# Designs tried in a protein design chat: VH-VL binders against p38822r5to271. Part 40

Target 1, 267 residues: p38822r5to271
Amino acid sequence: LSIGNEIKDSFKETHKWVQNNLKWLKDIEQFYRERAKLEKDYSERLSRLSAEYFNKKSSTSVPISVGDTPTTTPGSIEAAGVVAWNEILSQTDMISKDHDQLSTDFENHVANQLSGLFTKLDMTLSKINGFNNDMVNKKDNIYHELEKAKKDYDEACSTMEMARNRYTKASNDRNKKKLDEKEMEMNKCKNEYLIKINQANRTKDKYYFQDVPEVLDLLQDVNEAKTLFLNDLWLKAASVENDLGANVSKRLQAANSVVKQNKPSLN
Key: E = the ipSAE of ESMFold2; O = the ipSAE of OpenDDE; V2 = 0.75 times the mean of E and O plus 0.25 times the DockQ between their complexes.

## First folded at step 15 (VH-VL; framework fv_rovalpituzumab)

Design z1 (at its last look DockQ between E and O 0.60; V2 from the best seeds 0.47)
Fold by OpenDDE, look of step 15:
Formats: structure tokens, sequence, C-alpha cells
Structure z1 (fold): chain C 267 residues (1-267), chain A 127 residues (1-127), chain B 107 residues (1-107)
């Protein structure tokens, strides 16, 4: 009885532990959702900033250079500078879009997947708990049947003894017949009781040595699955952010290539 | 017999809310997740989300987040889907569908499939 | 989200002939694909789950295959009752998404 309670407690504790771990997934999900929001906000702000300065540039008058060699005129130099600036702003705008993409990637490829993972594992956990409950109920039902069988047997014994006493006091055919009937009933109840004892013992053994370990293994499987998929999602999160880095690098390189063409000298 | 029976057709104005019910029978209600899927007239199927009938935890598709609420009543084996801020493009037949886990003797990974469907509930949104 | 693209949009086949329906995922979903059949005025019916496993009560003429991004539903010998719209669904990534459907009609 004590062992049974301990095992029950173990399941409950393990279940709770797994449940708490799943809850942790929700926290992680929220983290990436917040990151997504930050990226979105940054994207929008950067886009607006780029647009603002682009508009400012458009209002800047570029002097028209009249000369024999346009490539050596101050106007040409200024134009080169303006071209470089335009490229920088253009690439900055593209970088803003890249951040927007990261926001989307965090939402779609990380946070939403965490949500899905939680849902799946939560359902699995619920099913495991349901199965455990069914198993416990089945065991309990058998024990209740055992108790009933015991009561029936005890009652049959008492009734038989009463009949025996009656026969002892008055030895006649009627009382003999009654005794025989009650003895038969007692034996029937005895056999049923013995069957229930055996059934209960087998059920108990199965429950503690097979069923409970199996259920615990299932809980472990849920936890392992959580870890596996979570790792994948963390790697995915890193991947999408690395993609941003790569894109940003590309954009900056493009801008730099134009800037390098903006030479300070006329020669 | 395993079956899902949904509530009757609804006509709503834009901006209103609708709540569709889905009563399950013939099986243990809490052993299966409940999905909600809609289908606009002449269009394909759109997955809205599902709910853990055991814990009551719902998960919604992004397109419906903030406008949809899925709930269950285990005592009556009934699932509910409420859609708020209705628009004309919400006009559709809405289905509840039981989700079964397949494979692996309940070991992960599990495969999904909506093996039992309600008869559908037509929701018409018109001015 | 993962986009499921079914082809063709409409497939005309004669009774007794073989029908092949395609479903393509925008990214890998492993074997996490199901197929549904929907007849006019009825709710969808589950045909295949796990890309290749027939649901209970589904005739042997229905088969599913594929993994990753390419999936196929095959009906070996079309019966009159098989003319319907067929949908694929992925559940490899959240949210679950459906294909646009393939209408199988009688030639």
Amino acid sequence: as target 1 above (267 residues)
Amino acid sequence: QVQLVQSGAEVKKPGASVKVSCKASGYTFTNYAMNWVRQAPGQGLEWMGWINTYTGYPTYADDFKGRVTMTTDTSTSTAYMELRSLRSDDTAVYYCARDSYFGGSYKLPNYHGMDVWGQGTLVTVSS
Amino acid sequence: EIVMTQSPATLSVSPGERATLSCKASQSVSSNVVWYQQKPGQAPRLLIYGASTRATGIPARFSGSGSGTEFTLTISSLQSEDFAVYYCQQYGNWPYTFGQGTKLEIK
C-alpha cells in the first residue's frame, strides 16, 4: 500500500515536471515574439528614416557644371557623392526590409512552431495522463470487486453457519437440505473470492512492474521530444538571424562599392 | 456510433459575433483534439485552429488570432467556436472535426488526421 | 506558413481508369500529409494519413505516397463514387495548411 502511494506520487511528480517544462516552451515562444516585435519596430523606423533623408536629398540642388570635361568638374564630383549617398540610403532601406523579414521569420519559423510544439506535446501529455487514469481506475475496480467478493463470501459463511446450527438443533431433512444449499453457495462465493484475489494480485503486479514504468517512459519520451524539437527551433532561430547578417553584409558591400567610386581627386 | 453534431445555420451582420457548437458522441470526448475548419462557398478548406479537449488549451491560426475563441464543455462533450468582428468574407460553412493521433502506440512522433467531421454550420454575414 | 499546391486543379478521368493527384509543399513536411475527399454538400472524409496510410474503411484502390515536398494520391481504378474534390493537408509545421483542392470529374 505504501509502495503504491509512492509510485502514484512519482507519476504525479513526473507529470507535473513535464508539464512545467512544456510551460517553459510558452516562455520561449513569448521571447521570440517579443524579438519579432522589436525587429518589426526597427524595420519600420529605419524605413521611415531612410525615406526621410531620401526626400531631403531630393530637395538638395545639384549645381549644373558646365565644362569641357564633365568628369573633372566639381559638378561631377558632387554628383558622384550624391550617387553614393543615394546608394547608401537605398541599401539602408533594403536592410530595413531584411529586418522585417527577420521579424516574420521569428514569428513563422520559431514562435509559431513553438506554439505548435506545445500544443502537440500538451495533447500527448493529456493522453498519457488519461491512459494512466484508465489504468488506475481499472485496478481500483478490480479491488472493489475483490472487496465485494470478500463480503459475499463472509456473508455466505455466516449463513452456512446459521444453517449448520439449525441442523444441529433439529436434525431433519429440511434443515439438511438447507445446509447443503448454503454450503454450496458458500463454496461458490469462496471460489469467486479466490478468483478475485488472483486477479487483483496479477493486476497489481502488472500495474507496478509494467504499466507504471511504461507510462513513465512515455513521459520521458515527451520530454525528449520537447528537447529535440526545441533544439531544432533554436538552431532555426540562429539560422534566420544569420541570414539577416548575411543580407546586411551584402547590402553594405553594395553600398561600399559605390562609395569607393566617389573619388576625392579629379584625377 | 461516433459522430459530431453541429448547431444550425446562422445569419449575422458585419461586426457581430457568432458561436457555433459541436456536440460529440460515441467516444471519449477528452481523448481527441477538436479542430475547426471553414470553407467559403465554392472555395477550399481553411484550418482555423484546434483545442485540447482534456486541458482546454486552444491554439489558433494566425489569421484568426484575436477574433476566435475555442472552448469546450466536457460535461456535455461539446466544443464551441466563437468568431468575432464578422466580415462578409467570413461567410462560410464551419466544420468541427476530431483529430486522431496515429502511429507509434502513442509514442512520438504522432501523425494527425481529422477522421470524424461535423455536418457543418453555414454562417452568412450580410448587411 | 507552408503552402500546399495541388495539381491539376481539375482532373478528368473515365471510370475504371487510374487517377493521379499531386500535392507539393513549399518546404519539407516529412511525411506529415493527409488526404481528404469531399463530395458536394458533404463534409470532408479522411482518406490517407502519414502520407501513405489508409484510414479505416477506405478502399484499397486509394493509395498515398511521397515525402518531403512531393506527395501523390492515386486511385487505381476509379469508381463512380470517387468523383469529388480532394484536398491535401500538411501538419509538419504550424499552422496546418490545406491545398487548394483537385476536382476529379468524369471524362
Scores: ipSAE 0.276, ipTM 0.676, lowest interface PAE 1.9, mean pLDDT 89
Fold by ESMFold2, look of step 15:
Order: C-alpha cells, then structure tokens, then sequence
Structure z1 (fold): chain C 267 residues (1-267), chain A 127 residues (1-127), chain B 107 residues (1-107)
C-alpha cells in the first residue's frame, strides 16, 4: 500500500513532466508562426519599397527639356547607371519574394508539422493515461474481491464458533449436524479467500514488475519521439532559411555583375 | 459492437450555423481521437480536423479555421462539429470517423486508418 | 500540404478481371498510405493501411503496394460488390489529405 501510493505518484509526476515537454511544442510552433508572419510582413514592405522607387524612377524618366540639370549629362555613364539601378530594384523585388517563400516554408514545413507532432503525441499520452487507469482499476478490483472474500471467511468463522459452542454445551445429533454444516461453509469461504490471496499476489507481481515499468517506458518513448522529430523540424527550419540565404546571395551576385559593368568614363 | 451514430440531416440558410453530433458506443470514447471529414455531392473526401477526446483539444484543417468548432461531451461519449457562416458550397455529407493513431515510436504500428465511420449527416445550405 | 493524385478518374472493368488503381503523392510519404472503399450512400470503409496491410475482414483479393510517392491498389478477381469509389489517404505529413477518388465501374 504505501509502495502503491509512491508508484502512483511516480506515474503522475512522470506524466506531468512529459505533458510539459509536449506543451513546449506549442510554444515552438507559435514562434515559427510569428516568424512566418514577420517574413511575410517584411516581404510585403520590401516589395512596396521596390515598387515605390520603380514608380519614382518612371516619373523622372519621362521626356523633359534638357538644361535643367547641367551637371548630369545624358550618355553611356548615366544610361549604365540607370540600368544598374533598375537591376538593383529588380533584384530587391525578387528578394522580397524570397522572404515570402520563407514565410510559406516556415508555416508549411515547420509550424504545421509541429502542430501535427503535438497533436499525435498528445493523443498517445492520453492513451497511455487510459492504459494506466485500466491497470490501476484492475488491481483495485482484485483487492476489493480479496477484501470481500476475507469478510465472508471471517463471518463464516464466527458462525462456526457459535455452532461449536452450542455442541460443546449440548452434545446432541442436531448440534453436531449444525456444527458440521457451518464447518463446511467456513472451509468453502476459506478456500475462496485463499484463491483470492493468490490472485491478488499474482496481480501485485504483474503490476509492480511488468505493468508499471511498461507504462513508464511508454512515457519515455513519447519524450524520445518528441525529441527526435523536433530535432528534424529544427533542422528543416534551418534548411529553409539557408535556402533563402542562397537565393539572396544569387540575387546579389546578379546585381553586382550589372553594377561592375557600369564603368565610369576615364574623361 | 463499435459504432458511431450521427444526428439527422439538416437544411440551413446561408450565414447560419450547424452542429452535428456523433455518439460513440462499444469502446472507450477517450482512447481514440475523432476526425471530421466532409464530402460534397459527387465529390471526394475532405479532412476538416480532429479532436483529442481525452483533453478536448481540437486541431483544424486550414480551410476551416475560424469557422469550425469541434467539442466533446465525455459523459455521453459524443463528439460535436459546429460549422458557422455557412455557404452554399458547404452543402455536403459530414462524417465523424474514429482515428486509430497511437504513434509515439517508429517501432510500434501507429496508424491503421480511420477504422470506424459514422453514417454521415447531410447538411444542405440553400436560399 | 501533400496533394494525393489518383488515376484513372474512372476505371471500367468486367467482373472477374483485375483492376489496378494508382495514387501519387506530391512528396514522399514513405509507406504512410491508407485505402478506403465507398459505395453509393454509404460511409467509407477501411481496406488497406501502411500501404500494403489489409484491414481485418478485407478479402485477400485486395492488395496494396508502393512506397515514397507512388502507390497502387490491386483487386485481383473483381466481384460485383467491388464496384465503388476508392480513395487513398496519406498520413506521412500533417495534415491528412485524401486523393480525389477512382470510380470502379462495370464495363
């Protein structure tokens, strides 16, 4: 009994620990959903900035009278500079789309998969709790049956002792028959009690040496699965962000190539 | 025998809501998650979400977030799905389906499909 | 989300013949595929899980195969009760998704 309560408390503590680890997945999910929203917001703002400067450039490139800007001479340098600026703006708009893709990738490949991981493991934890309750209820029922069998045996013993006292005081055939009847009833109750003791002992051994270790192993399995799959999702999060970095680097190399072709006149 | 029995057909106007019930029997209700799946006339199956029947925690498909609420009543072994702001394209048969998932380890078989289905509830949304 | 594409949309086959139904995932789902059968006016019925394992009570004429992105359901000797719509479902990535169905009808 005191041992039973300590094992019951151990399951409750371990279950709470695993449950807290699963709740942590919701925090990590929310972080990546917020990262996705930040990347989407950044993408939209960067796209608007690029479009604004495309429109501003378009307004200044309408034909106007020459002579209002005598320090700037139309020629190959100004044309090459406009080409370079247009490429910078174009590549900036493409970078905005790269951030939109990162937002989508965080949502679909990280946050949604964290939601699925939590959902599945939370259900597994719920099933493990159900199995534990079934084990405890089965054990408790066997001990309840033992208690009843003991009560029945104690009552039969008391009844037999009363019949024995009557036979001792008046040793006749009627009192002998009553004594024999009550002894048979007592022995029947004794046998049932002994059967229930054996059942309770077998149930106790199974519970402590098989059922409890198996349930605790299942709880550890949930935590190990959480860790393995969470690590995979963290690696995926890094992978999609690395893909952004590679795409941005490619955009910048394209812009740099055009800028390097914008050579100043030696005169 | 394991069985899921759903509430009867409903006719609704656009903008209304509907709440479909799914009563489980023959098994421990809280040991299996409950899916909701719909099927528009002449069309395929669409997963709407599921609910952990032990905790009451729902998970919704993206297309239904904001319009759907899934709940349970463990005392009656009943799952509920409420769809709000109904549109004509919500006309469909709505199924509850027991989920067999147990997975937490790659060493154990952990999903045997949606192994028990309700009979379906026709929801018609028309003016 | 993972798109499950079934082909053909309709398959006309005579009783006693073999039918092969295809299901393709947009990304690898390993062996995490389920097949369902649905007759008119009825709920779907579980046939196959884990790509290849028959559910309890499913006749041996039903078999599933595949891994990764390509999966098949084979019915080796069609019976009259096998003419129905068949759906695949993946559970390899969250959320669950279904194919659009293949209708198997009498030729």
Amino acid sequence: as target 1 above (267 residues)
Amino acid sequence: QVQLVQSGAEVKKPGASVKVSCKASGYTFTNYAMNWVRQAPGQGLEWMGWINTYTGYPTYADDFKGRVTMTTDTSTSTAYMELRSLRSDDTAVYYCARDSYFGGSYKLPNYHGMDVWGQGTLVTVSS
Amino acid sequence: EIVMTQSPATLSVSPGERATLSCKASQSVSSNVVWYQQKPGQAPRLLIYGASTRATGIPARFSGSGSGTEFTLTISSLQSEDFAVYYCQQYGNWPYTFGQGTKLEIK
Scores: ipSAE 0.568, ipTM 0.819, lowest interface PAE 1.9, mean pLDDT 87
ESMFold2 (binder alone), look of step 15: mean pLDDT 90; pTM 0.921

Design z2 (at its last look DockQ between E and O 0.08; V2 from the best seeds 0.00; counts 0 for: pae E 12.6 > 2, placed apart)
Fold by OpenDDE, look of step 15:
Structure z2 (fold): chain C 267 residues (1-267), chain A 127 residues (1-127), chain B 107 residues (1-107)
Amino acid sequence: as target 1 above (267 residues)
Amino acid sequence: QVQLVQSGAEVKKPGASVKVSCKASGYTFTNYAMNWVRQAPGQGLEWMGWINTYTGYPTYADDFKGRVTMTTDTSTSTAYMELRSLRSDDTAVYYCARDSYFGGSYKLPNYHGMDVWGQGTLVTVSS
Amino acid sequence: EIVMTQSPATLSVSPGERATLSCKASQSVSSNVVWYQQKPGQAPRLLIYGASTRATGIPARFSGSGSGTEFTLTISSLQSEDFAVYYCQQYGHWPYTFGQGTKLEIK
């Protein structure tokens, strides 16, 4: 009796532990959603900033310089500077889009997947809990049947003894017949009781030595699955952010290539 | 027989709310997740979300977050979907559908589609 | 989200002939695809799951194939009751998304 309660408690605790771990997935999900929001905000702000300075540049008149050599005129130098600036702004705008993509990637490839993972594992956990409840109920039902069988047997014994006493007090055919009937009933109840005892013992053994360990293993499986999938998603999160880094680097390289062409001297 | 029976057609004004019910029978209600899918006239299927019928935890599609609430009553084996702030483009047939996620074992679930569907509930949003 | 694209939008086939419906995913979904059939005025019916496994009660003339990004539903010999709209759905990535559907009509 004490062992049963302890095992039940163990399951309950383990279940709760797994449940708490799943809730942790929700926190992680929220983290990446917030990151996505930050990236989106940054993207939008950067885009607006780039646009603002594009507009500002467009309003700036560049003097047309007529020189003997277009490549050595002050106007050409200024134009080169403007070209470089345009490229920087253009690439900045592209970088803003890259951040927007990261926002989307965090949402679609990380946060949403965490949400899905939680849902799947939560459902699995519910099923495991349901299974455990079914096993417990089955066991309890057998024990209730055992108790009933015991009561029936006890009653049959008492009734038989009463019949026996009547027969001993008055030995006649009627009382003999009654005794025989009650003895038969007693034996029937005895057999049923014995069957229920055996059934109860088998059910108990199965529950503690097979079913409970199996359920605990299932809980472990859920936890392991959580870990594996979570690891994958963390790696994915890192991957998409690395992609941003790569894109940003590419954009900056493009800008730098144009800047390097903006020579400070006419030579 | 396993079946899902939904509530009747609804006519609503823009800005109103609608609550559709889905009663399950012929199976253990809490053993299967319940999905909600809608279909605008002449259009395709759109997933709205699903609910864990055992724990009551819902998951909504992004497009419906904030406007939809999914609930269950285990005592009556009934799922509910409430859509708020109705618009004309919410006019559609709304379906509840059982998720066959847990076919065959208590191990990690594999999704096998929505295997049982309600008959659908037409919700018309008009001024 | 993953975009599922079905083709053609409408397929006209004669009874007794073979029908081939295509579903393409915007990215790999492994074999995590289901197919639904929807007749006019009815709810969808599950046909195939796991890209190639027939649901319970589905006739043998229905078959699914494919992996990764390309999937196909085949009806080997069309019956009169098979003229309907067919939808594919992926469950390789959350959220699960539907194709726009293919209408199979009688030629």
Scores: ipSAE 0.128, ipTM 0.636, lowest interface PAE 2.4, mean pLDDT 89
Fold by ESMFold2, look of step 15:
Structure z2 (fold): chain C 267 residues (1-267), chain A 127 residues (1-127), chain B 107 residues (1-107)
Amino acid sequence: as target 1 above (267 residues)
Amino acid sequence: QVQLVQSGAEVKKPGASVKVSCKASGYTFTNYAMNWVRQAPGQGLEWMGWINTYTGYPTYADDFKGRVTMTTDTSTSTAYMELRSLRSDDTAVYYCARDSYFGGSYKLPNYHGMDVWGQGTLVTVSS
Amino acid sequence: EIVMTQSPATLSVSPGERATLSCKASQSVSSNVVWYQQKPGQAPRLLIYGASTRATGIPARFSGSGSGTEFTLTISSLQSEDFAVYYCQQYGHWPYTFGQGTKLEIK
């Protein structure tokens, strides 16, 4: 039984390890939901900032070009500076939309998928626990039957010896009948005990060399499944953030091109 | 009964793209991820990536990122692999292979390798 | 990435003899190794998974062993149909990687 307890402890320890790994998925999910909220808030604040400064330009640009500079000069630095500023505001608004898309992508392609993965693997772990319980119960029942058969045989041996002693001291028909009855019961218990020994040996071999490795392999499979799919989701998270970076870089390159046309030599 | 049937051989010029199809039958398509593996003439096996047919998300080997796209059509139980910007060293047999790992199935996960392979699609890249 | 190194590159053995093929991982992959057989003009065939478990329909003459970094495929009595290229593959770490193959030839 000591060997059986060590294997029960091994399943318990491995199960706890797998449970902790699955629970960790909920923490990772929450991280990406919070990242999505941060990106959404940033997008909204950046969009409002761009709109605010666009409205300033819209309401004051005519007085600056007419009231402060009464003559119009084609290609002047003031006109080029307004074009550059408009481009910076436009690209800033586009960048705000890029962050809104990243927020959506984290939610849909990372966080929601982590929730689905957790749900399916948690259900699978529950089924593995059911298999383990069934296998342990079957093994324990056979060992219980063996212990009972041994106890029954030992008791039958003791009562037969008592009956033999009584017959030896008083050799009458009653004592002989009792001896014969107890000897038959002892032989029946002996045969049952031998049958249970054979059953227990077969059950021991199956349990320790087939069932336990199978259940532990199933637990390892859950963790390997978690790892494979989590890696897929982490790579997707990196991919959507790289897409943001590429889009932002393109926005800034477009703005830079316009700014470079704002040459001081025209002024 | 379970089988993967791939599209026929193709000849392409450098710079072109190729899209190989892989039709699954005899099993529930979305219960198994799909791998793509290639083999250049006289060379070993090279893993290109896989797609989780349940979630629809592909994962690519580093050497193919940027020029490979893996997709599925669950209504026809078909996986696709598109390789762009072909070079002469892309000449190979391209295999689809069912991953025994279950993508979103309620059945217990038990990895038994790539247990079902398509017949292969020869892609020849030649000027 | 985990590098899987197979040895020897080519193994010449007579039918009926024992063949032993080696596969070494660059770091521990536990028992997460698969063996495939590939004949010319055919797709690979799954032989062994979990380092030591035969796939359905694989003859008992194929056996696998090993854990950690060193793995062995043994074919105990070679048949004429066993002369092929054999690949190991690990699935313990992302990404999946294959060994370069061992060609088993008739001596």
Scores: ipSAE 0.005, ipTM 0.380, lowest interface PAE 12.6, mean pLDDT 83
ESMFold2 (binder alone), look of step 15: mean pLDDT 90; pTM 0.920

Design z3 (at its last look DockQ between E and O 0.58; V2 from the best seeds 0.52)
Fold by ESMFold2, look of step 15:
Structure z3 (fold): chain C 267 residues (1-267), chain A 127 residues (1-127), chain B 107 residues (1-107)
Amino acid sequence: as target 1 above (267 residues)
Amino acid sequence: QVQLVQSGAEVKKPGASVKVSCKASGYTFTNYAMNWVRQAPGQGLEWMGWINTHTGYPTYADDFKGRVTMTTDTSTSTAYMELRSLRSDDTAVYYCARDSYFGGSYKLPNYHGMDVWGQGTLVTVSS
Amino acid sequence: EIVMTQSPATLSVSPGERATLSCKASQSVSSNVVWYQQKPGQAPRLLIYGASTRATGIPARFSGSGSGTEFTLTISSLQSEDFAVYYCQQYNYWPYTFGQGTKLEIK
């Protein structure tokens, strides 16, 4: 009985420990949601800044980048410095879109997946608790049936002994028939008790050597799944941020190539 | 027989709230999460959220976060979905659906879909 | 979130013939797709999970296939009761998302 209580407390404590470990996922989720919001805000501000400076350039025909006596003709071409500046603004706007994509990727591929991981594993933990309760209840019911069978047998033995004592005091046919009846009932209760002993022993072996290890393995599987999926999500978070870095590098190379074509004699 | 039975149709004005019930029978209520899914007239299915029926912990779809509350009563095996600040585009049939998810996909049993659905509750939002 | 795109929007097929319904995910969902059938005035009914496994009690004429981004539901010999709307759903990514449906009509 005392080992049964220790195992019951061990499951409860282990289940609670796993549940608390899952709650940490909510903190990590919130971190990436805040990262996504920061990237979105940066994207929007950067895009607005680029657009504002594009609007300034698109409305001027007074060339600051040309010589002392500038001339404007219908359909005049832009100075090379203005072309380079427009490219810088265009690439800056593309970089703003790269940050918008990172925001979306953090939310959809990291934060939402952390929410899903917690939600699914928390429900799995609830199902494991339900399975454990069913196994404990089944074991307890079989022990209760054994206790009842023992009580019935003990009562039948007592009743038979009373009938034996009466037959000993007065050895008549009536008392003999009653003794025979009570012996038969006692033997019936004995057989039921022996059957329940075998059932209880079989149930005890299954519970302690099969069911308990299986439930603890399921709890370990939840914790392992949490760790494996969390690691994958951290790697995904790094991957989407690396993709941002690669895209920004491409934008800057495109801008640099135009800047390097800006000859002083063309301004 | 495993069954989900929902409350009857409702007519609401914009700005009101509605609370739909979903009574489960024939299975252990707390062993399965409950989804809520809606379907506007002539439209497809839209997932609204999920509740862990054992812990009572809900997870809402982003589009409904802030307007929806999902609860359970384990003593009656009943799930509830309340949608507040109703708009005309909330006119839909609302379904509860039992979720079969157990564990991850690697070492634990897999997902077998939303295997039991309620009959649906029509909520009409009109002036 | 993952967009599930079903095609065609409407499929007209004669009873006894084969119907093939398509579902495309916006990115790989592995084999984590379910299919539902919905008859007029009824709740959806689970048909297929894991892209290819029939749910309990689903007739053998329903089969699913696919992985990654492309999935199909095939009905090998259409019965009169099979004319309905069919939805795919992915469960690889959170949140769950449904396709917009394919209506299967009698020709």
Scores: ipSAE 0.618, ipTM 0.842, lowest interface PAE 1.7, mean pLDDT 87
Fold by OpenDDE, look of step 15:
Structure z3 (fold): chain C 267 residues (1-267), chain A 127 residues (1-127), chain B 107 residues (1-107)
Amino acid sequence: as target 1 above (267 residues)
Amino acid sequence: QVQLVQSGAEVKKPGASVKVSCKASGYTFTNYAMNWVRQAPGQGLEWMGWINTHTGYPTYADDFKGRVTMTTDTSTSTAYMELRSLRSDDTAVYYCARDSYFGGSYKLPNYHGMDVWGQGTLVTVSS
Amino acid sequence: EIVMTQSPATLSVSPGERATLSCKASQSVSSNVVWYQQKPGQAPRLLIYGASTRATGIPARFSGSGSGTEFTLTISSLQSEDFAVYYCQQYNYWPYTFGQGTKLEIK
């Protein structure tokens, strides 16, 4: 096995590894899309539930309170309870909206961004692969030219030897001229062959010591970028969910404040 | 010269499908993503999605998911956009546009806008 | 999604004068904003990317500035060919979104 083949295999494996990692982004995207869907469903169901009980409450006869405010007033304890219940339902409805917002946030700030990230990195990966192919092709072309130059040189040598043999058999001016011409051609081919050898060697060195490492570094860069952006998106996902928690807490506190005003006695 | 040439105007009935083509020339087709943007009469620009011209992987805007399909033919350097279940509000000029990434063959590319546009394809949806 | 709001909807300016177009993002988009020009009956043309970098072939009279949520396209001395609709676009968040456009017309 040539070192070139080993390096080529390494690239292919690394490229495949990166591809698999990018595919993982799609799985993560799908996860958050499914979470978004769950939040949406929960939101809708909770909203409907709240509405249902609001309607149910509306059908309940509530005594007219003599007080200026629907809070705890003498003779309006039952009304205070109704007020508390209304607040609970109202805040529950708001919580349903908060869940809807989380659904939207998962879609817009996480899942869609993962989709975009995948696309961008996939494009980059394709470009890297293209670059690698170009480098390989360039190398191969030089080697083909080298082979051609070698063949030409070999043929020129053979032709020169034939001319030499003819001159040896018949030493005349014509044969001498022909020999000189063929020798000149041989030397021309030799020089071209030497140039191609040098070019091939330089190209080989560049490919293995510069180009391949560079390409591998690019693949690493893609992977690192994936990791960095993914981390950011995970943090964002946590952030938006924490926001939900904060909102829910706020809503519950608001409800609790009203409940605490629903006192069991007038004293 | 770098250019994108789109297919001709289309008239469709509601519920029908339309497929618009975009032929690229003057550059390596697979090195640039292809975007699709539409513009309703007298309205602004609306991004529909883009496609990786090398892998063929498309990304669609949410509003068009399920109704749009973007494809490419690398042999002809042509991108295609199919929009299904057409309705009257789909009446628009549809553009293909090449995605430009910051030069750095050796760095992660950043988006720098759509630098080459097709001439547009008018799609009219009427009963 | 990010909402890009352009103002004014229509801007009337005389040839040779300075035009200033505004684009505001609903949240910070860093400097990841592009500007397009669209003349009647034509496809859009890329003017500026990265908020302030002119695209290839764009005259020096066009300049972009801004970061975060506020962006500006400035045409220092309006030429007859500059009367068109201008769009901003953010590419900081997916999907990339456009402003509604500003029509620059001759006063």
Scores: ipSAE 0.389, ipTM 0.753, lowest interface PAE 1.2, mean pLDDT 90
ESMFold2 (binder alone), look of step 15: mean pLDDT 90; pTM 0.924

